# Ledger of designs, part 13: VH-VL binders against q96il0

Target 1, 167 residues: q96il0
Amino acid sequence: APERGAERRDTAPSGVSRFCPPRKSCHDWIGPPDKYSNLRPVHFYIPENESPLEQKLRKLRQETQEWNQQFWANQNLTFSKEKEEFIHSRLKTKGLGLRTESGQKATLNAEEMADFYKEFLSKNFQKHMYYNRDWYKRNFAITFFMGKVALERIWNKLKQKQKKRSN
Key: E = the ipSAE of ESMFold2; O = the ipSAE of OpenDDE; V2 = 0.75 times the mean of E and O plus 0.25 times the DockQ between their complexes.

## First folded at step 29 (VH-VL; framework fv_pabinafusp)

Design pab39 (at its last look DockQ between E and O 0.37; V2 from the best seeds 0.41)
Fold by ESMFold2, look of step 29:
Structure pab39 (fold): chain C 167 residues (1-167), chain A 120 residues (1-120), chain B 112 residues (1-112)
Amino acid sequence: as target 1 above (167 residues)
Amino acid sequence: EVQLVQSGAEVKKPGESLKISCKGSGYSFTSYWLGWVRQMPGKGLEWMGLIYPGDSDTYYSEKFKVQVTISADKSISTAYLQWSSLKASDTAMYYCARLEYYYGEYFDYWGQGTLVTVSS
Amino acid sequence: DIVMTQTPLSLSVTPGQPASISCRSSQSLVHREGNTYLHWYLQKPGQSPQLLIYEVSDRFSGVPDRFSGSGSGTDFTLKISRVEAEDVGVYYCMQGTHWPYTFGQGTKVEIK
């Protein structure tokens, strides 16, 4: 299951730094957590003689990671923004100060905040259901292609051995 | 693309009134906070106040709250900064800037500035 | 009000060399939920300020990766790994944690 956090802004900002693996790596690399999605990106190895099937698998894994990163980055930013909007609106309605004595944003009591959390979860229930469905679909497809690549590699080795023997 | 276009430079005498404008385009004007920032000649930046044009909710830095009035006309996506009686000390460059109020509290896009000169 | 103090107030750098600007706040800029609302702006000669770095270390859209921000609490640093001609201007830090929002005095960066 992906990591979830209370994060920021209505769009994921540009300029976020990411781990950059050694250029000559022959293995996939896992980078540090992305600031907005809280997910660790994978930097995929591209073999010299990548078959069309192997390329399809790598592309599907890359696209799935990109989709997953974007979903959680957006969700975290929406959560943070809507939380602060809710707090601001309720403070205005109650005629309370928007800032504390120190000048920082004020907040609400636990009961009031519980209303926000309930509303946010309810509002996003269908979105998270569709995310889970799509996540399973993507992972099933990835697993299927991993199996196809494994069989392709075995078959090619058998074909190569059989061709050398007949020559 | 987000743009904030301010009215042109003004030359005024002490005691006169003035209203300068900032027109926002390329974004939902009523959905973002907008701030005013002063830069006195050869000096740094000073925050003056904020407005949320969607409901005209307006807040001032204590230093400026009796000196200026911030307003907006959402039908033409325009915010205003106005003085009822200018002083020579009001001579400065004035910027409007869009504020990410709900997260980070930073100014992301700035107008080109309006130079206000007040001299006898 | 939160006082933001920049050092140095002026610096002259050889092209291609690094530069570092310090910003200190008179009190902590850590928001109640742990984020730190410290931002950096560049005002190039004859231009409006432009956002470079927000929340201590995040580059704004279109900002080259030679700019980096760091720090915590009350002590913050902007670094330019290799200064170029287009980087000249006045750099300001700003805090957004406490009303009123306040800026540092500025650091003028110029090419030798």
Scores: ipSAE 0.476, ipTM 0.767, lowest interface PAE 1.8, mean pLDDT 86
Fold by OpenDDE, look of step 29:
Structure pab39 (fold): chain C 167 residues (1-167), chain A 120 residues (1-120), chain B 112 residues (1-112)
Amino acid sequence: as target 1 above (167 residues)
Amino acid sequence: EVQLVQSGAEVKKPGESLKISCKGSGYSFTSYWLGWVRQMPGKGLEWMGLIYPGDSDTYYSEKFKVQVTISADKSISTAYLQWSSLKASDTAMYYCARLEYYYGEYFDYWGQGTLVTVSS
Amino acid sequence: DIVMTQTPLSLSVTPGQPASISCRSSQSLVHREGNTYLHWYLQKPGQSPQLLIYEVSDRFSGVPDRFSGSGSGTDFTLKISRVEAEDVGVYYCMQGTHWPYTFGQGTKVEIK
């Protein structure tokens, strides 16, 4: 039976940023960095008269943000775990304890840690390539919808000006 | 779910040997440190030592280094705390706890405790 | 060994009122990597200790938001914004920076 139990903790809790903007805010708010992803969440403003196109843009931005938060939260957890495993393995290979003589957690020097970073980046290279690809795809879609919303707003303003001239 | 299950309460006489157990489940037993904590009746908590079951690397508090032996059997995901000769002063609650090491350094899960009573 | 000093040792609180517990270490708890391994545990009556706060301010999973930790270096505080009946027990600070790990004396929290 696969050890399914250990995998559940490696999912960063979808920590809904407890940052609640003021109820009367008419602007997007940027929260503090998320604990797991280290990314600042954005609370998107919802206009009272949000168009279907504006709503679609907002949802796409929210989904993209959630995707980014989840990716980096998981990546940071993986990094932390692998880093500690690396340190532990290297210390043991050296015949060193996991604690210093003063009883503190032992660490590796910067040179040894450089090897870890190199290996980690190499191992995760493909993952980062896919992330970058998807990041560009999502941002391109967002930009496209931003353009559409801008055009819609211009059109609506022109229609309103025509109605005011006709009355 | 991560669980630490300790052996049942023990009643012993001074001079007797004792070995209590802590069984880990729901995680990689060999990849986490386990610690033992003593709590004397009506007193605070005291760390006794740590063991890494993967290789049986063990750290003791100086106070407990000669008083107890900490060991582990990784084949059955069990850690042990043992006395060769109990004293009345060993009467306490003993807890095992798991050290989270990868995402911080803290004891996240605790056993239910094992009450050891040493009386004449 | 690092001495952890908690104040007060006993606290009687009216439900819904805030509580604050201080913990002071005899030495800095800042590890060489910059982390501070100060944790808070609650031992409810007849139960095992349970983790509340780790690394000064991080709430453990399932811990209510009424619990908060703060501090730096040698001075740390646990705050309960609104004490509930379920919060009764002994609170311990613990340092994990230096071996051996050490606990504070404990703070007994009771309801008035």
Scores: ipSAE 0.534, ipTM 0.830, lowest interface PAE 1.0, mean pLDDT 90
ESMFold2 (binder alone), look of step 29: mean pLDDT 93; pTM 0.951
ESMFold2, look of step 32: ipSAE 0.448; ipTM 0.739
ESMFold2 (binder alone), look of step 32: mean pLDDT 93; pTM 0.947
OpenDDE, look of step 32: ipSAE 0.397; ipTM 0.798

Design pab40 (at its last read DockQ between E and O 0.46; V2 from the best seeds 0.56)
Fold by ESMFold2, look of step 31:
Structure pab40 (fold): chain C 167 residues (1-167), chain A 120 residues (1-120), chain B 112 residues (1-112)
Amino acid sequence: as target 1 above (167 residues)
Amino acid sequence: EVQLVQSGAEVKKPGESLKISCKGSGYSFTSYWLGWVRQMPGKGLEWMGMIYPGDSDTYYSEKFKVQVTISADKSISTAYLQWSSLKASDTAMYYCARLEYYYGEYFDYWGQGTLVTVSS
Amino acid sequence: DIVMTQTPLSLSVTPGQPASISCRSSQSLVHREGNTYLHWYLQKPGQSPQLLIYEVSDRFSGVPDRFSGSGSGTDFTLKISRVEAEDVGVYYCMQGTHWPYTFGQGTKVEIK
């Protein structure tokens, strides 16, 4: 069992970016990549006359983005910390210097780093499998509601066209 | 929640030994690196060294390597900084601080400090 | 050792006005994997240092959003958008990229 150290995990930095597009915009906006998740957040446009179905879709997309941002922020933090722990342990075991001539942390060769990547992937296999399953479930739901919204809009256009013809 | 509580102020004479303490609570003491930082009167901050209390893995800044000893007693969640023979130049405030060594390499939580005064 | 130089060494600020502190390192603080280990601490009068900003721009837990950090390479800035009375003290930058860890000489911020 890997010795990651209980309570050594840090709380992931705050998730969604505080980028704030103009309030008069009628379009979704894409912000800069979040430092920790490496994902670009979408800032969703909220129409004044949003239908209940449109609201459900928007909230599902917002919730999925928040979930995704937090998962990758946490995963990237864990990856970075465990990588440095692995490097430190291997350098110590080999009796090698922990720091380069400049005083910066030393690293391992590519072959030995491959050992870390293999161990990390193997240890986290089930977590990533559940993430992928949940990602597909969320995206299927989003796509389903996108279809329902599209049909709702077509129906509303047909009602408006019928109303104009009868007048 | 995370707290580092240091031992009280010390007044000593040159040549005497001293061991000051830092007790960690609210986190897994054996799972985090802990560093010591000196602040000379009216001066800035100097890193002295660090310890991983889980296995007592210890590293020193070259300036302090022969001047002090860093140790820990994990059974009581306490780290120590000690001198075998104090000098007047050791008069300073000494802080312990928890170190995020594996990511960012910064001190996140600090003890209240221990004032050490060495005078005749 | 990496020399960290802060400017100004002392700063008097009217409450509610912005403040800016510069920190310059003698060498690049960019880690080999691209992160920059430049951090900011505040030591209030009679207190121990406390972490404000880590990795150039990330606020530590409980730090108000009026504090922000920026910069790259060797040149960094801490900004306080609206200085409050509780913000007085000595601000230190610190680098964690190179052993030994080193701190700036400090910037004393006081209210006028």
Scores: ipSAE 0.571, ipTM 0.830, lowest interface PAE 1.6, mean pLDDT 86
Fold by OpenDDE, last read:
Structure pab40 (fold): chain C 167 residues (1-167), chain A 120 residues (1-120), chain B 112 residues (1-112)
Amino acid sequence: as target 1 above (167 residues)
Amino acid sequence: EVQLVQSGAEVKKPGESLKISCKGSGYSFTSYWLGWVRQMPGKGLEWMGMIYPGDSDTYYSEKFKVQVTISADKSISTAYLQWSSLKASDTAMYYCARLEYYYGEYFDYWGQGTLVTVSS
Amino acid sequence: DIVMTQTPLSLSVTPGQPASISCRSSQSLVHREGNTYLHWYLQKPGQSPQLLIYEVSDRFSGVPDRFSGSGSGTDFTLKISRVEAEDVGVYYCMQGTHWPYTFGQGTKVEIK
């Protein structure tokens, strides 16, 4: 039986933003920053007569948002962990405690932290490259569907005008 | 599954030495802090100290710094709490707990506790 | 040391009714990085403590949704929307922001 390693729930809980937009809103709403990702979620408006194309666009936007939320939540957790490990290791090397005399968590100076950031970015470079690639792909798809929806709306408006002229 | 299994109940006399154990399983023992928490009979929880088994880095509450020694043997995934000379006032339940230090500084998993009774 | 003050120290609740426990810290629990290390534990009778809520409002794995945490700075609240018989025990708040870690006195929750 494969040892199901204790999945470190390094996965941020999918923070369902508790932000509820006003019930009568006909617009997209931006929620407060998510606790883990620090990204502001968008609550997408659902039209009463949502077309299949509009629905596809909305779903794609929502999926992309969830993907972004999950990526950054996980990345921020990883960053926080590695940062603390780095700080711990450096403090230990210096013979310093984890806490200051005031009881605050000990920190490193800006130069030492700059080394951490460089190392972290280097280590995660490929991950960020893949993220960026996928981000562009997703946004391109969203933009494409936005264009299609715009054209559909124009076409529907033209049909309605023609029908009004014929009556 | 993360488990912390502590040694059995101890009955000792004042002045005796004692070493109790906490064995971790189901996780990387060397990658998490282990804390010790005292609970006196009918009282609340008191943090005593913690150890990082990976390098045996230890921290104590000032109240417990001279009273106890925390150690670990990473080869057997076991942490220890020891007294050189027990007092009647050391009568308590002792819990080991895994500390998530890096994210939230909370105890996510707890041992079953070890009851230490010190009586003349 | 940071003093954690819980109120009430004892609470008797009718099953199905809500419960609320307050925890006040002697100093702000907001860490320099912006996080607040306030946690809630439940110790059921004859058992070890178990984590309920971490970082003010996040439910630990397996914790029912009837438990919720809120608060900021120095004032925190644990709420139980509908108390069940299995919720009997002593609730503790804990701070991890300041050294050393400190617990509240505990709040004993009983069923009427």
Scores: ipSAE 0.648, ipTM 0.865, lowest interface PAE 1.2, mean pLDDT 91
ESMFold2, look of step 29: ipSAE 0.547; ipTM 0.818
ESMFold2 (binder alone), look of step 29: mean pLDDT 93; pTM 0.951
OpenDDE, look of step 29: ipSAE 0.645; ipTM 0.857
ESMFold2 (binder alone), look of step 31: mean pLDDT 94; pTM 0.952
OpenDDE, look of step 31: ipSAE 0.620; ipTM 0.849
ESMFold2, fold request of step 34: ipSAE 0.301, 0.528, 0.471; ipTM 0.680, 0.807, 0.781
ESMFold2 (binder alone), fold request of step 34: mean pLDDT 93, 93, 93; pTM 0.951, 0.951, 0.951
OpenDDE, fold request of step 34: ipSAE 0.646, 0.635, 0.594; ipTM 0.865, 0.863, 0.853
ESMFold2, last read: ipSAE 0.546, 0.532, 0.450; ipTM 0.821, 0.813, 0.780
ESMFold2 (binder alone), last read: mean pLDDT 94, 93, 94; pTM 0.952, 0.949, 0.951
OpenDDE, last read: ipSAE 0.645, 0.594; ipTM 0.862, 0.854

## First folded at step 30 (VH-VL; framework fv_pabinafusp)

Design pab41 (at its last look DockQ between E and O 0.42; V2 from the best seeds 0.48)
Fold by ESMFold2, look of step 30:
Structure pab41 (fold): chain C 167 residues (1-167), chain A 120 residues (1-120), chain B 112 residues (1-112)
Amino acid sequence: as target 1 above (167 residues)
Amino acid sequence: EVQLVQSGAEVKKPGESLKISCKGSGYSFTSYWLGWVRQMPGKGLEWMGIIYPGDSDTYYSEKFKVQVTISADKSISTAYLQWSSLKASDTAMYYCARLEYYYGEYFDYWGQGTLVTVSS
Amino acid sequence: DIVMTQTPLSLSVTPGQPASISCRSSQSLVHREGNTYLHWYLQKPGQSPQLLIYEVSDRFSGVPDRFSGSGSGTDFTLKISRVEAEDVGVYYCMQGTYWPYTFGQGTKVEIK
């Protein structure tokens, strides 16, 4: 039987965080959990003399965070909407009340809800597999650039120490 | 651009029938729930009921359940609110509005309203 | 039915000054999934209602940042950081958690 609203799609609101770290901060900050993704955003410190390599690392981390937040925000929205649609459809098919005595949306028993969870997981298996692959690729790239930045900073400190000794 | 365009104002006598319309455009009319809201002169807003135009699945507020009929013609993207016998107390502004039923249960886009005046 | 009580019922604000509207429900509006279906609408003079804020704090598309919502459970607040001439009208809160959906009595906001 056709699922009510199965072809409708809504996107989650953008992952813009409402948290604002102290303006004079010289470190990265972790904000409160985002409403839709449930992920804590990192607000990255921008040094005054940021090297091109440091900038590339920071932008990669920012882009990865935005990608990750958007993915989970969209998945959580889709999950919530499809869950309620499934419940509505099953209650109607069974001739059960759509609302509790208080007037709030009714739900299904655990066995029937298991049907939804199985269907949702099966439908999204490929998407989550590709997400995991991309997450590891991004994590590897970030770790690699973190190492490069660390080596660049060591090199610059050695050059600066060498200048001081030549005075 | 989502638009809900309602039929024009009506002046009726008690006991007459009436059917007012709400035409949706700029979105998939059959894929969203649509509701009707009453605003009596100088008063607030009252939810009347909802319909899913895709299959005409319809639910009413208990206050209005026997008073009105909600229907839709999906071939012309139009929903209807109708009375079989109007009363003077039916004098009000009537809005249609699109409902996000499965997510937050809020009305996001509203029609311009149809003023219904019932006087003898 | 869930009674939605707005305070104040009328509000006169000097242009550029903040405004705050309270909405209280007779029962908790927390949905069984943990979300709170409390929404705010503005009906400008001679116009139909328009959605401002849904789910307590989320601004609808095209709504300026000067509008913000907060609250939980039974107590909710709409704030306008700097009232402008275009903000005049009647503000309604609405709950979507329980059938029947119910609205507050409205708060008329006007410029001094």
Scores: ipSAE 0.494, ipTM 0.787, lowest interface PAE 2.0, mean pLDDT 86
Fold by OpenDDE, look of step 30:
Structure pab41 (fold): chain C 167 residues (1-167), chain A 120 residues (1-120), chain B 112 residues (1-112)
Amino acid sequence: as target 1 above (167 residues)
Amino acid sequence: EVQLVQSGAEVKKPGESLKISCKGSGYSFTSYWLGWVRQMPGKGLEWMGIIYPGDSDTYYSEKFKVQVTISADKSISTAYLQWSSLKASDTAMYYCARLEYYYGEYFDYWGQGTLVTVSS
Amino acid sequence: DIVMTQTPLSLSVTPGQPASISCRSSQSLVHREGNTYLHWYLQKPGQSPQLLIYEVSDRFSGVPDRFSGSGSGTDFTLKISRVEAEDVGVYYCMQGTYWPYTFGQGTKVEIK
């Protein structure tokens, strides 16, 4: 059986927009939309006295962000590739060139593209369902840890107030 | 890995015909445009034309439309640039390049170039 | 054809210093889809052109972060934050919005 050469899926270059927030920022920074995912990256602030629970929350947020970035980057690349392939196939079927007389990419009309979108959505329906499921799971986990961190912060503030009253 | 390998240097006389080649590997040859670029000695880069090997759809720069023929053999993943009658002014480096068009419109991979020398 | 004008045509830079190359197009390079197909290539001495920046500001794979592209419409800039000896060569802007594709004249970057 001839080894089906693994089509190296052109993985989106991991050129995460190296939006470097200003070094002195005490807040989370939102970067510009990533070219591939179209998602705005968040640079999470790391406090000097980060608690283990805060660290866990931050890591979970970061991992979830990376997961989202990767998913949408790959999905958008797949979409772009399949869109172009669809356009090419339809143009060829019509006996039209792949470029206009001006050398620009030939396009299909909105009606023809509607068929592509319908087919693409149908084909990727299950993938999107799994994504949505996992998105909810991740966000519920994040929300849960946010609640824990909030409680921890309240408790620490109360302890500090008690110590100040005792001195 | 994507590679474009061009044929070796050519030394020809005026009036001779020439066909140089560019072989693509590491990608679907029929699914990407290939272009030819001329670089005259000590000069800049000039697009000559592009071809889609899948159906041999071809676009030329007006300057090169009657001077050269661009073709492809998809069975061997090879594109060609051909002259019917060379001139001394055809002395140049010729590059082939792959056009990325799925995620943009840019030439990402280039051949090593083929030097064509036309002298009496 | 779209005319691409680069400035300067020659640049001599001390290692570690920044460099900047301008490229101007005769018309807007914004495609109907909103993308701008302005690219930067480097041709090192005796080598083939290599892609540095595509679509104005995106670095190609393996391109150092010292390279950056910017601009919009008709005016574009390539910047090198700290020029290294390996950056010697001829830089070309190229428009890919309209056929025929056209290059700038090239900017020769040399080390002092």
Scores: ipSAE 0.493, ipTM 0.820, lowest interface PAE 1.4, mean pLDDT 90
ESMFold2 (binder alone), look of step 30: mean pLDDT 94; pTM 0.952

Design pab42 (at its last look DockQ between E and O 0.33; V2 from the best seeds 0.00; counts 0 for: pae E 5.0 > 2)
Fold by OpenDDE, look of step 31:
Structure pab42 (fold): chain C 167 residues (1-167), chain A 120 residues (1-120), chain B 112 residues (1-112)
Amino acid sequence: as target 1 above (167 residues)
Amino acid sequence: EVQLVQSGAEVKKPGESLKISCKGSGYSFTSYWLGWVRQMPGKGLEWMGMIYPGDSDTYYSEKFKVQVTISADKSISTAYLQWSSLKASDTAMYYCARLEYYYGEYFDYWGQGTLVTVSS
Amino acid sequence: DIVMTQTPLSLSVTPGQPASISCRSSQSLVHREGNTYLHWYLQKPGQSPQLLIYEVSDRFSGVPDRFSGSGSGTDFTLKISRVEAEDVGVYYCMQGTYWPYTFGQGTKVEIK
């Protein structure tokens, strides 16, 4: 079977959010929405005394964020490409140009666009189901690690209180 | 990496025909508009027109509509700009550029340019 | 056609000093979808134009943070916070909202 050359999907430029939090920040920062994913990036604070559990949580949050950013950037790019292709094809079929006489971008009516949205959603339904499943799995894991970190913090506070009572 | 490679410099006489080329690589050639931009010696940039290589849909600036023909061969990822009869006033640098049309309407990658000199 | 007017047409800047270029359009560049398709290009001496800023304020990949774009409607500005020797060239604004696409006259930036 001839290896179907992997069409290098024009991956959305990895829009590394150019949001750089202040170097002296002691908390997580939320950046502006990324242009491609439309998701707000979070810059996670790294404490000086980060526990191994806190580090695992942070890494899992970061990996989940990167996964979300990549998914939505690619999905939005696919959507935009298919939308423009649809508009172009329909205008051409109607014998209409891509621009009005005023030089503005020609658009389709809401009814015609509704057909596009319905078709796009139908075509991408399975992809969205897999995304949702994986999203829940990742968030469940994050929540589980958040619980572990919370318990660790409580335990550490109790040990410190006991040590202060013994001195 | 996205690259646009144009044909070499041309020296022609008035009345001669000319066809210059722009080869795209590193992207889906059939999925992006390719524009042509003229720059006369010591002058600014002028959009001439563009082609969608996927279906050869072509648009021109009114100024250039009767002066040039834009075409593409998607099998070799190459776009063309041609004149049937050159004029001395066609002496210019010609750039091909990829148009980002999905998120905006800007030229993100440019060819190196083709210098066309038309002299008697 | 949309007329793009740049000011100044030439600018001589001392290295390390800021520079500012204005671009004015004859009509609002706000697209029906709410986006503004104003872009900035640099053409270095003997080179092709290169994209610097797209959609008013977004820096293209590899463009230094010393470049910034701002503006709305009909008035736009490109700023260079600290001009370097490599910033020499002709800067063009371009509108992508209307066909035909149109460029400003260009602003030549030179070092003193």
Scores: ipSAE 0.535, ipTM 0.832, lowest interface PAE 1.2, mean pLDDT 91
Fold by ESMFold2, look of step 30:
Structure pab42 (fold): chain C 167 residues (1-167), chain A 120 residues (1-120), chain B 112 residues (1-112)
Amino acid sequence: as target 1 above (167 residues)
Amino acid sequence: EVQLVQSGAEVKKPGESLKISCKGSGYSFTSYWLGWVRQMPGKGLEWMGMIYPGDSDTYYSEKFKVQVTISADKSISTAYLQWSSLKASDTAMYYCARLEYYYGEYFDYWGQGTLVTVSS
Amino acid sequence: DIVMTQTPLSLSVTPGQPASISCRSSQSLVHREGNTYLHWYLQKPGQSPQLLIYEVSDRFSGVPDRFSGSGSGTDFTLKISRVEAEDVGVYYCMQGTYWPYTFGQGTKVEIK
């Protein structure tokens, strides 16, 4: 495990977006893509009369977004670092120069790079399987609570109609 | 806590040999590239070269390629910068620094520096 | 070699006021894969350099929010929103895109 004091550039950056929506907005906002996850974050509106069920749904959506942002930021960083490490190792093994004539890092041909992509996919297959499973679980739960919130709102409207007819 | 601790200041005469050290702690020494950077008196920073202590894979800036030797002893987590014959023009502060080579290519942690003075 | 040119070479700043340092490279620092390996370091008096900003705009761990970086291609800027006494020292930009790695000449920031 990495040392706590040395790990910050080796792990995905925390946080999601630097977009700052208006404070008085009554709508969810979508920010620009995060540099590392490449996902657009949502800034969730918190209504004044939020029911416990509505709060549960909003928190579930927030938690799912943070989980998803962190997963892809970390995977993209790992992919980039392991790709460059693979290229370096293969260039060294083949006795080729590490840099082009301009001084930039050299790369490998498409056939060599295909080996990296296969190795990376194989190494991360189980992690991505668990990610997909958890993603579907979270989205199912979100859909379920959206349905419950919709029914709660219908029921509240029916209660108000009964009160109006009685008055 | 990542630390790079360098050997103490050196006062030498022209023609003498010198080997200065940089000991890494608080991280996996063999898993990170380590670079050497020179700062001449009143001047800026110059990259000299780098080493991967895990396998001793070593690269030099062309300016320094024949002037110094970079090495490491991974058993004691120590990297070295060595001159076989010092010149007065080698008078400078020498830093070791940990290098994130595979992503970003920047130095994140630096040693305290070793002042080398070459004078009669 | 890539020449990194900093301006100004010296700054005197009233405490609490902003400071801005420019760094220009002799060639584009955009890597083949689109990233830009431009970094900023601070060397405080009597100390070794320390990393502030990597990849143009990302703050290193423990670096206060008052430090920010921006720019693209060949033109880059480090900004300090409110200079404090502890920010005194020499600031260097560095490029990591091309070997050999090269640094700017440095910008000395001092309190007036």
Scores: ipSAE 0.523, ipTM 0.805, lowest interface PAE 2.0, mean pLDDT 86
ESMFold2 (binder alone), look of step 30: mean pLDDT 94; pTM 0.953
OpenDDE, look of step 30: ipSAE 0.529; ipTM 0.824
ESMFold2, look of step 31: ipSAE 0.133; ipTM 0.635
ESMFold2 (binder alone), look of step 31: mean pLDDT 94; pTM 0.952

